# VHH binders against q9p7j3, part 239

Target 1, 174 residues: q9p7j3
Amino acid sequence: MILPLFPETQVHVFVYENVSNCAAIHEQLISQNPIYDYAFLDAATILYKKQVYSAIIRALEDRRDEQMKTKTIHSEVILSLSPKTEISSAFRQFSMTKKSKNIVVVKIDSKLTEEEEFERLDKLVEGNRVEFSDEELQKLIDFKVLKKNYKLDPSTLENPLASILSSIALRGYS
Short names: E, the ipSAE of ESMFold2; O, the ipSAE of OpenDDE; V2, 0.75 times the mean of E and O plus 0.25 times the DockQ between their complexes.

## First folded at step 18 (VHH)

Design hc13 (framework vhh_6qgx_2; at its last look DockQ between E and O 0.90; V2 from the best seeds 0.73)
Fold by OpenDDE, look of step 18:
Structure hc13 (fold): chain B 174 residues (1-174), chain A 122 residues (1-122)
Amino acid sequence: as target 1 above (174 residues)
Amino acid sequence: QVQLVESGGGLVQAGGSLRLSCAASGFTFSDYTMAWFRRAPGKEREFVAAITYEGDDTFYTDSVKGRFTISRDHAKNTVSLQMNSLRPEDTAVYYCAAASYDMGTPVQYDYWGQGTRVTVSA
């Protein structure tokens, strides 16, 4: 897909459930395997499509403005999901772990169609692809984790999306 | 200032053993994944082994599995690589590296040592 504010940047997002090889993927990330050049998120921390898009946009804006805090655009996406400025905290909050079962995978600057990208990614992820939609994400979310990550309280739970987006947008602004 | 200082390299015969050590300073050691890389003559740098923040997970490249063991000592701020059953193809300069985060994307290591040379003779 193409984001209106970044027409030259192609973005793809995929959702996998019942992933059996997250530990193996983690090993490949540690070893710096370039084939795994994605952002791997724990689906338990993602509730909305707009949450992911907001993080992507924030990362792209940071890159545009030469203000990235991390070394890669994908790592910046992970950082951008967090209301915290600490990179390690953001990764612990939102990144896939070896214990993850469901994941959201983000690709920035793709040169491939969505289907072509899926064919590549499908060789790396052993799980079931589901639609990238709020409906499917809501089935995978851990609300306890979500509330912790964004410090949601009863007043913000009425409209958690607004609170999440504000947290993402205003990270580093206090 | 951040420093990673490798030691323990040298000449060893095939089948022999060697223990590399890396002393870290200038950063919070317990917050970093530590790794070893190597660069053989005429080849690109390659991943060898890594150990996570608290030492609960270890990773190895396939060619060294069962022969090499990575460990860390938080009290001494050191990471070690025990290399057993060494082969001529293990000959390389070995580098210590540190990463502040290791999940979600291919790891970008923030700090690197100057390297220690390991030579394995046939």
Scores: ipSAE 0.634, ipTM 0.831, lowest interface PAE 0.6, mean pLDDT 93
Fold by ESMFold2, look of step 18:
Structure hc13 (fold): chain B 174 residues (1-174), chain A 122 residues (1-122)
Amino acid sequence: as target 1 above (174 residues)
Amino acid sequence: QVQLVESGGGLVQAGGSLRLSCAASGFTFSDYTMAWFRRAPGKEREFVAAITYEGDDTFYTDSVKGRFTISRDHAKNTVSLQMNSLRPEDTAVYYCAAASYDMGTPVQYDYWGQGTRVTVSA
């Protein structure tokens, strides 16, 4: 897909459930294997498609404006999910871990169609692809984690979208 | 200021051992994943080993598995690389590196040492 504000930038988002090889992926990330150049998110932290797209848009805006805090667009997406500006905290809260069971995978600046990117990614991830949709994401979310990550109170937890999107859009303006 | 200072390099005969050390300062050591990379003459820098910030999870490139051991000492803010059964192919400058995260995307190491030279003679 192409976002209207960033017409030269192709973005793909994939969701996998029942992933069995997160530890093996971790090893590839630590050794900087470029084949793994994606953002790997823990699906337990993602409730909405708009949450992911807002983080992508924020990262792309910061790249455009030369305001990125991290060295790659994929790492910037992970930071952009967080309401805070500290890089290590964002990664600890939103990244896939070796214990993750379900993941969301983002590719930015893809030169491939969605199907072509999927074929490449499917060789790396041992799990079952599901549709990137609010319906599927809501099955995989951990609401206790979501509440903690975005400091949601009881009044917003029923329909937290606006609070989450505001946190992403306004990060850095404290 | 952040500083990573390697030590322990030198000349050693094939089959011998060396222990490299990296002293870290200027950041909260326990928050960082530490790694060793090396650059052989005329080659690009390559990953050797890493140890995660939370524990003893360790990673090694295939050519050093079983011969090298990475460890960290939180009291001394050091990471070490014990190199046994050294081969001439291990000849390189060895660099200590630190990253504030180690998951989510290919790791970007924030800090690098100046390197320590290891020469393994036949």
Scores: ipSAE 0.723, ipTM 0.862, lowest interface PAE 0.7, mean pLDDT 90
ESMFold2 (binder alone), look of step 18: mean pLDDT 83; pTM 0.856

Design hc14 (framework vhh_6qgx_2; at its last look DockQ between E and O 0.95; V2 from the best seeds 0.84)
Fold by ESMFold2, look of step 18:
Structure hc14 (fold): chain B 174 residues (1-174), chain A 122 residues (1-122)
Amino acid sequence: as target 1 above (174 residues)
Amino acid sequence: QVQLVESGGGLVQAGGSLRLSCAASGFTFSDYTMAWFRRAPGKEREFVAAITYEGDDTFYADSVKGRFTISRDHAKNTVSLQMNSLRPEDTAVYYCAAASYDMGTPVEYDYWGQGTRVTVSA
């Protein structure tokens, strides 16, 4: 996929359900295995495609403007999902953990087609790929987690997208 | 200011033991994942062991499993590496490292010590 604002940057997003090896992936992340250079998100925190794309765009804007707070574009995506500026909080709230069951995986600056990237990723993740779509994401979300992460009240839960996107776009200013 | 200060390195015979310590200051110790890395002469830095911020989970490189033990002492703000059954190939400078998170991407270790030298003679 090509983002209009960043036409030279190839991005892929994958969704896996019923992942059985998040603990093994965690070990590879701790040892800095470069084969695992993705952003691994807990799908329980993601309700919309636009939520992910907005975080990607924010991360790419910060890279373009030399304002990144983290060391890689993938870690910057995880920070960009958060309404807060504190890095460790963002990772604790949105990252895959060893106990996650469903994940969203982001690759930025890919040199591969979507299918080629999937073939690589499928060797690393033991789970079932599903479509990256609002329909599939809504089956995997935990609304209690979403409400907590974005401080949604009953009135915003009927239209949470605008509140979530505003939080991502205005982080550090609102 | 964050400081990580390693100690306990030295010269030891093959089969011997050493205990490395890393004193940490300038951050909330319990919020950080702590790790040891090493760099042997002529080699790239490699992962040795880590102990997570959230719990007592430990991780080891295959080359040291069963011989090295990482531990942390929250009262003393130290992380230790007990190194048993040392081999000449364990000769390296050992670095203490800290990260405020340890998941989501390959871990970005924010703070590093200056290192302590371990030499294992045949």
Scores: ipSAE 0.719, ipTM 0.858, lowest interface PAE 0.7, mean pLDDT 90
Fold by OpenDDE, look of step 18:
Structure hc14 (fold): chain B 174 residues (1-174), chain A 122 residues (1-122)
Amino acid sequence: as target 1 above (174 residues)
Amino acid sequence: QVQLVESGGGLVQAGGSLRLSCAASGFTFSDYTMAWFRRAPGKEREFVAAITYEGDDTFYADSVKGRFTISRDHAKNTVSLQMNSLRPEDTAVYYCAAASYDMGTPVEYDYWGQGTRVTVSA
């Protein structure tokens, strides 16, 4: 996928359900295996495609402006999902853990087609790929976690997307 | 002032044991995953072991599994590496490292020690 604002950057997003090897993936991340150069998100924290895209765009903007707070574009995506500026908090809020069952995987700067990237990633993730859509994401979301992460209240729950996007966009400006 | 200070390195015979220690200061130790890396002469730095910030999970390189044990002491802000059944190929400078996150992406470790040399003779 090509984002209109970043035509030179290819982005792929994949959703996996019933992932059985999150612990193994976690181990590879800790050991700094470069083959795992992705952003692995807990799907329980993602409600909308636009939420993910907003974070990706924010990260790309930060990179463009040389204002990244993290060391990699993928880590910046994770940070950008959070309304908090604290990196550790963002990761704890949104990253895949060994306990995750469903995940969203983001690849930035891919040189491969979506299918090629999928074939590569499919070797790393043991789960079922589902469509990256609001419909599928809504099946995987944990609203308790979502509410906590974005401090949603009854007034903002009427339009959670707007609140989420605002939180992402205004991170560091409050 | 963040500091990671390694100690315990030295010369040991093959089959011997050595215990490395890393003393951390200048940051909230309990919030960081701690790890050991090593760099052998002429080789790139490689991951050896890690222990999560909660201390409930440990990870090891395949080359050291069953021989090395990583542990941490929150009260003393230290991380240790017990190395048993040492081999000549374990000869390297061993570095202590700290990361504020340990998931989501390949981990970037924020802080590094100066290293302690371990030499295993045949």
Scores: ipSAE 0.898, ipTM 0.948, lowest interface PAE 0.4, mean pLDDT 95
ESMFold2 (binder alone), look of step 18: mean pLDDT 83; pTM 0.848

Design hc15 (framework vhh_6qgx_2; at its last look DockQ between E and O 0.85; V2 from the best seeds 0.83)
Fold by OpenDDE, look of step 18:
Structure hc15 (fold): chain B 174 residues (1-174), chain A 122 residues (1-122)
Amino acid sequence: as target 1 above (174 residues)
Amino acid sequence: QVQLVESGGGLVQAGGSLRLSCAASGFTFSDYTMAWFRRAPGKEREFVAAITYEGDDTYYTDSVKGRFTISRDHAKNTVSLQMNSLRPEDTAVYYCAAASYDMGTPVEYDYWGQGTRVTVSA
């Protein structure tokens, strides 16, 4: 897809459930395999499409403004999901781990169509692709993790999206 | 300032052993995943081994599995690479590296040592 504010940047987002090879993927990431040039998120930490898009937009804005805190656009997306400025904390909060079962995969600057990108990614991920929608994400979310990551309380649980988006947008501002 | 200082390189015969060490300073060692890379003559730098920040997981490139062992000492801020059954193709400059994250995307290592040369003769 194309984001209105970044018409020259093609973005794809995929959701996989029941992934059996997260440990193998993780190993490839540590060894810097360029074929795995994606952002792999733990679906247990993602509740809304707009949450993911907000992080992507934040990362793209940081790149545009030459204010990236990490080295790659995908790492910046992961960082941008977090209200914290610490890179290690953000990654531990939102990234896929070897223990993950459901994942959200983000591709920035894709040169392929969504279907072509899916075919490529499907060779790397052993799981079931589901629709990238709020409905499907809500089936995979761990609310305990979500509340912890964004410090949600009873007053903010009425509209968690607003709180999440504010956290993403205002990261580094206090 | 951040420093990674490798040591232990040298000349060894095929089938021999060598232990590399990397001394880290200037950053919180326990928060970083540590790794070894190598660059052979005329080749690109390649991943060799990594150990997570907690030290409970290790990773190896296929060609060194069963021969190399990576370990870390949190008290001394050191990471080591025990290299056994060395082969001529293991000849390279070996670099120590540190990463603040080790998941989510291909890892970008923040800090690098100057390297230590390992030469394995036939």
Scores: ipSAE 0.895, ipTM 0.941, lowest interface PAE 0.4, mean pLDDT 95
Fold by ESMFold2, look of step 18:
Structure hc15 (fold): chain B 174 residues (1-174), chain A 122 residues (1-122)
Amino acid sequence: as target 1 above (174 residues)
Amino acid sequence: QVQLVESGGGLVQAGGSLRLSCAASGFTFSDYTMAWFRRAPGKEREFVAAITYEGDDTYYTDSVKGRFTISRDHAKNTVSLQMNSLRPEDTAVYYCAAASYDMGTPVEYDYWGQGTRVTVSA
């Protein structure tokens, strides 16, 4: 996929359910295996496609403007999901953990088609790919986690999209 | 100021043992995953072992499994690497590293020591 504001940047997003090897992936991340250069998100924290796209766009804007806080575009996506600027907190709140069951995986600056990137990723993730769609994400979300991560109150929890997107867009401005 | 200071390197014959130590200061030690990396002459830095901030789980590169043991002492803010059955291929500068998170992407270690040299003679 091509984002209109970043036409030279190819992005792929994959969703896996019932992932059995998050602990093995964790080991590869700790050892800095470059084959695993993706952003691995816990699907329990993601309710909307637009949530992910907004974080990707924010990360790409910060890269363009030389404002990145982290060392890679993938780590910047994880930071960009958070309403706060503290890097460690963002990773602890949004990243896949070794206990995660369902994940969202983001690849930015891909030189591969979606199916080629999927073939690579599918060798790394032991789980069932599902469509990246609001319908599938809604099945995987944990609303308690969503509420905590974005500090949603009852008035915003019934229609949280605008509150979440503004949190991503306004990070660092108050 | 964050400091990671390695010690314990030296010259040892193949089959011998060494214990490396890394003294950490300037951050909340229990919040960090600690790791050892090494760089052999003419090669890239490579992962050796890690011990996680959550649960003290340990990880090792395949070539050192069963020979090396990583451990940490939270009271002394130190991480150690016990290296047994050393081989000439283990000759390298060994670096202590620390990361405040260890998931999501290939881990970006925030802090690095200056390294301690290990030479294993045939």
Scores: ipSAE 0.762, ipTM 0.878, lowest interface PAE 0.6, mean pLDDT 90
ESMFold2 (binder alone), look of step 18: mean pLDDT 85; pTM 0.865

Design hc16 (framework vhh_6qgx_2; at its last fold request DockQ between E and O 0.89; V2 from the best seeds 0.86)
Fold by OpenDDE, fold request of step 21:
Structure hc16 (fold): chain B 174 residues (1-174), chain A 122 residues (1-122)
Amino acid sequence: as target 1 above (174 residues)
Amino acid sequence: QVQLVESGGGLVQAGGSLRLSCAASGFTFSEYTMAWFRRAPGKEREFVAAITYEGDDTFYTDSVKGRFTISRDHAKNTVSLQMNSLRPEDTAVYYCAAASYDMGTPVEYDYWGQGTRVTVSA
């Protein structure tokens, strides 16, 4: 997909359930395998498409404005999901771990079509692709984790999206 | 200021052992994944081993598996690399590195040491 405000930046988002090789992926990440140049998110922490898009947009804006807090656009996306400014905290909150079962994978600056990118990614992830939709994300979310990550309470849970987007947008300003 | 200071390098015969140590300061050690890299003559820097900030997971490049062991001491802010059964191919400058994250995306290590030279003679 192309974002209107970033027409030269192609973005792809994929969702996998029942991923069996998260530990193996983790090993590739820590060893800096460039083939794994994605943002791997724990799906248990993602409730809305707009949550992901907001983080992506925030990261792209930061890059545009030369204000990235992390070194890569993908790491910035992960950071941008968090209401916290600490990088380590953001990654612990939202990144895929060896314990993850379901993941959301984000690719920024893709040179490939969605299908081509999927074919590449599918070689790396051992799981089942599902639609990137609120409906599918809702099936994978851990509300306990979500509530913790965004400090949601009964009042904000009436409209979690608004609260989440506010947290993302106002990170560092609250 | 952030510092990573490696030590323990030297000359050793093939089949010998060395223990590298890296002393970290200037950052919250317990929040960082620590790793060892090496650069052999004429080659690019390569990943050798890593230990997560929790200290419960370790990773190794294939060529050193079974021979090298990475460990960390949170109390001393140190990370170590025990190198056994050394081979001439292990000859390199070994660097200590620290990363604020170790998951989600290919890891960019934030801090690097100056390196310690390991020479393994045949």
Scores: ipSAE 0.912, ipTM 0.951, lowest interface PAE 0.4, mean pLDDT 95
Fold by ESMFold2, fold request of step 21:
Structure hc16 (fold): chain B 174 residues (1-174), chain A 122 residues (1-122)
Amino acid sequence: as target 1 above (174 residues)
Amino acid sequence: QVQLVESGGGLVQAGGSLRLSCAASGFTFSEYTMAWFRRAPGKEREFVAAITYEGDDTFYTDSVKGRFTISRDHAKNTVSLQMNSLRPEDTAVYYCAAASYDMGTPVEYDYWGQGTRVTVSA
């Protein structure tokens, strides 16, 4: 897909459940295998589609304004999910790890259709693709992790979206 | 000021051994994943081995598995690469590298040493 504010940038988002090879993917990331040039997120940290889109938009804005803190747009997406500016903390909180079971995978600047990108990604991930939707995401979220990552209190848990999106948009001021 | 200083390179005959060392300063050593990369003449720099900040898990490129061992010493803030059964194909400049995160994307190593030369003669 194309985001209206960034018409030259094609983005794809995929969700996988029951992923069996996160440790193998981690090895490929450590060795800098360029075939794995995606942002691999732990689905336990993602409740909403808008959470992911807001992080993508924030990363693209920072790239446009030459304010990126990380070296690639994919790593900047991971940072952008965090309410804090510390890079290593953001990666620890939101990235897929070798122990993750469900993941959200983001590709930015794709030159491929969604189906073509999926075909490539599906060779790398051993898991079951599900729809990128709020309905599927809520099955995979860990609410204890969500509350900790965004410091949500009981008064916001009935409608946490606005609080989460504000944290992403106001990073560095909150 | 962050510094990574490699040592231990030199000339060795095929089948021999070398131990490379990398002394690190200027960052919290236990929070960084440490890696060795190498660049052979006429080739791009390639991954050799890494040891993670969480759990001290180790990774190796296929061509060195069983011959090279990466380890770290938290008391001395050093990472080492024990290189056994060396082959002429291992001839390269070896670089120590450090990354503050090692997951989520292909790893971006923030800090690099100047390199130490290893030459393996036939």
Scores: ipSAE 0.778, ipTM 0.885, lowest interface PAE 0.6, mean pLDDT 90
ESMFold2, look of step 18: ipSAE 0.768; ipTM 0.874
ESMFold2 (binder alone), look of step 18: mean pLDDT 84; pTM 0.861
OpenDDE, look of step 18: ipSAE 0.910; ipTM 0.953
ESMFold2, look of step 19: ipSAE 0.739; ipTM 0.868
ESMFold2 (binder alone), look of step 19: mean pLDDT 84; pTM 0.862
OpenDDE, look of step 19: ipSAE 0.905; ipTM 0.950
ESMFold2, fold request of step 21: ipSAE 0.744, 0.731; ipTM 0.876, 0.868
ESMFold2 (binder alone), fold request of step 21: mean pLDDT 84, 84, 84; pTM 0.858, 0.858, 0.855
OpenDDE, fold request of step 21: ipSAE 0.912, 0.911; ipTM 0.951, 0.950

Design hc17 (framework vhh_6qgx_2; at its last look DockQ between E and O 0.95; V2 from the best seeds 0.76)
Fold by ESMFold2, look of step 18:
Structure hc17 (fold): chain B 174 residues (1-174), chain A 122 residues (1-122)
Amino acid sequence: as target 1 above (174 residues)
Amino acid sequence: QVQLVESGGGLVQAGGSLRLSCAASGFTFSDYTMAWFRRAPGKEREFVAAITYEGDDTFYTDSVKGRFTISRDHAKNTVSLQMNSLRPEDTAVYYCAAASYDFGTPVEYDYWGQGTRVTVSA
């Protein structure tokens, strides 16, 4: 897809459930294998499509404005999900780990169609692709994790969207 | 000021052993994943080994598995690479590196040492 604010930037987002090889992917990330240049998120931390798109937009805005804190746009997306600016905290809270069961995978600056990118990614991830939709994300979320990551009040957990999007948009300003 | 200072390199005969050390300062050592990379003459830098910040996982490139052991000492703020059964193809400058995370994307190593030379003679 193409975001209206960034018309020359191709973005793809994939969701996988029942992923069996997160530990193998971890090894490739730690060795800096460039074939794995994606943002690998733990689906337990993602409730909405808008949550992911807002983080992507924030990362792209920071790149445009030369204010990125990390070296790549994919690492910046992970940082941008966090209400805080500490890089290590954001990664510990939102990224895939070797224990993750379900993941959301983001590719920015893709030169491939969605189908072509999927074919490449599917060789790397051993799991079942599901639709990137609020319905599917809702099945994979861990609300206890969501509450902790965004410091949500129990009463707002019923419809936390505005609080989450505000946290992403305002990171670094409060 | 962050510093990573490697030591322990030198000349060794094939089949021999060396222990590299990397002294870390200027950051909270226990929050960082530590790694060793190497660059052979005329070649690109390559990953050798890593140990996570909790110390619960280690990783090795295939060519060194079973011969090299990475370890860390939180009391001394050091990471070490025990290199056994050395081969001429292990000849390289070895670099210590540190990253504040080890998941999510290909890891960005924020800090690098100046390197220590290892030469393995046949």
Scores: ipSAE 0.652, ipTM 0.848, lowest interface PAE 1.1, mean pLDDT 90
Fold by OpenDDE, look of step 18:
Structure hc17 (fold): chain B 174 residues (1-174), chain A 122 residues (1-122)
Amino acid sequence: as target 1 above (174 residues)
Amino acid sequence: QVQLVESGGGLVQAGGSLRLSCAASGFTFSDYTMAWFRRAPGKEREFVAAITYEGDDTFYTDSVKGRFTISRDHAKNTVSLQMNSLRPEDTAVYYCAAASYDFGTPVEYDYWGQGTRVTVSA
């Protein structure tokens, strides 16, 4: 996929349910295995495609402007999902955990087609791929977690997307 | 100022043991995953072991499993690496490192020590 604002950057997003090897993936991430150069998100924290896209765009903008707070574009994507500026907080809020069952995987600067990237990623993730859509994401979301992460209240629950996007866009601005 | 100061390196015979220690200061120790890396002569730096924020998970490179043990002391802000059954191929400069996250993407470590040299003779 190509984002209009970043035509030279190819992005792929995948959704997996019933993932059984999150702990094994953790071992690879902490040991800095470059084969695992993705952003692994907990699907329980993702409600909309636009939420993911907004975070990706924010990360790409930060990179473009040489304002990244993290060291890699994928870590910046994870940070960009959060309304908070603390890196550790953002990762605890949105990243995959050992307890995750469903995940969203983001690849930035891919040199492969979507299908080629999937074949590569499928060797790393033991789970079932589902469509990256609002419909599928809504089946995996934990609304309690979502409300906590973005401090949603009854006044914002009618249009949570707007609140989420604003939080992402305005992170670090007060 | 952030500091990671390694100690405990030295010369040891094959089959011997060493205990490395890393003293951390200048940051909230309990918020960081701690790790050990090593760089052998003529080789790239490689991951050795890591221990998560609260010490509930440990990770090891395959070549050191069963021989090395990583631990941390939150009261002293230290991370240690007990190295048993040392081999000549374990000869390297060992570095302590700290990361503010340990999941979601390949971990980038924010802080590094100066390193301590370990030499294992045949």
Scores: ipSAE 0.728, ipTM 0.876, lowest interface PAE 0.6, mean pLDDT 94
ESMFold2 (binder alone), look of step 18: mean pLDDT 84; pTM 0.862

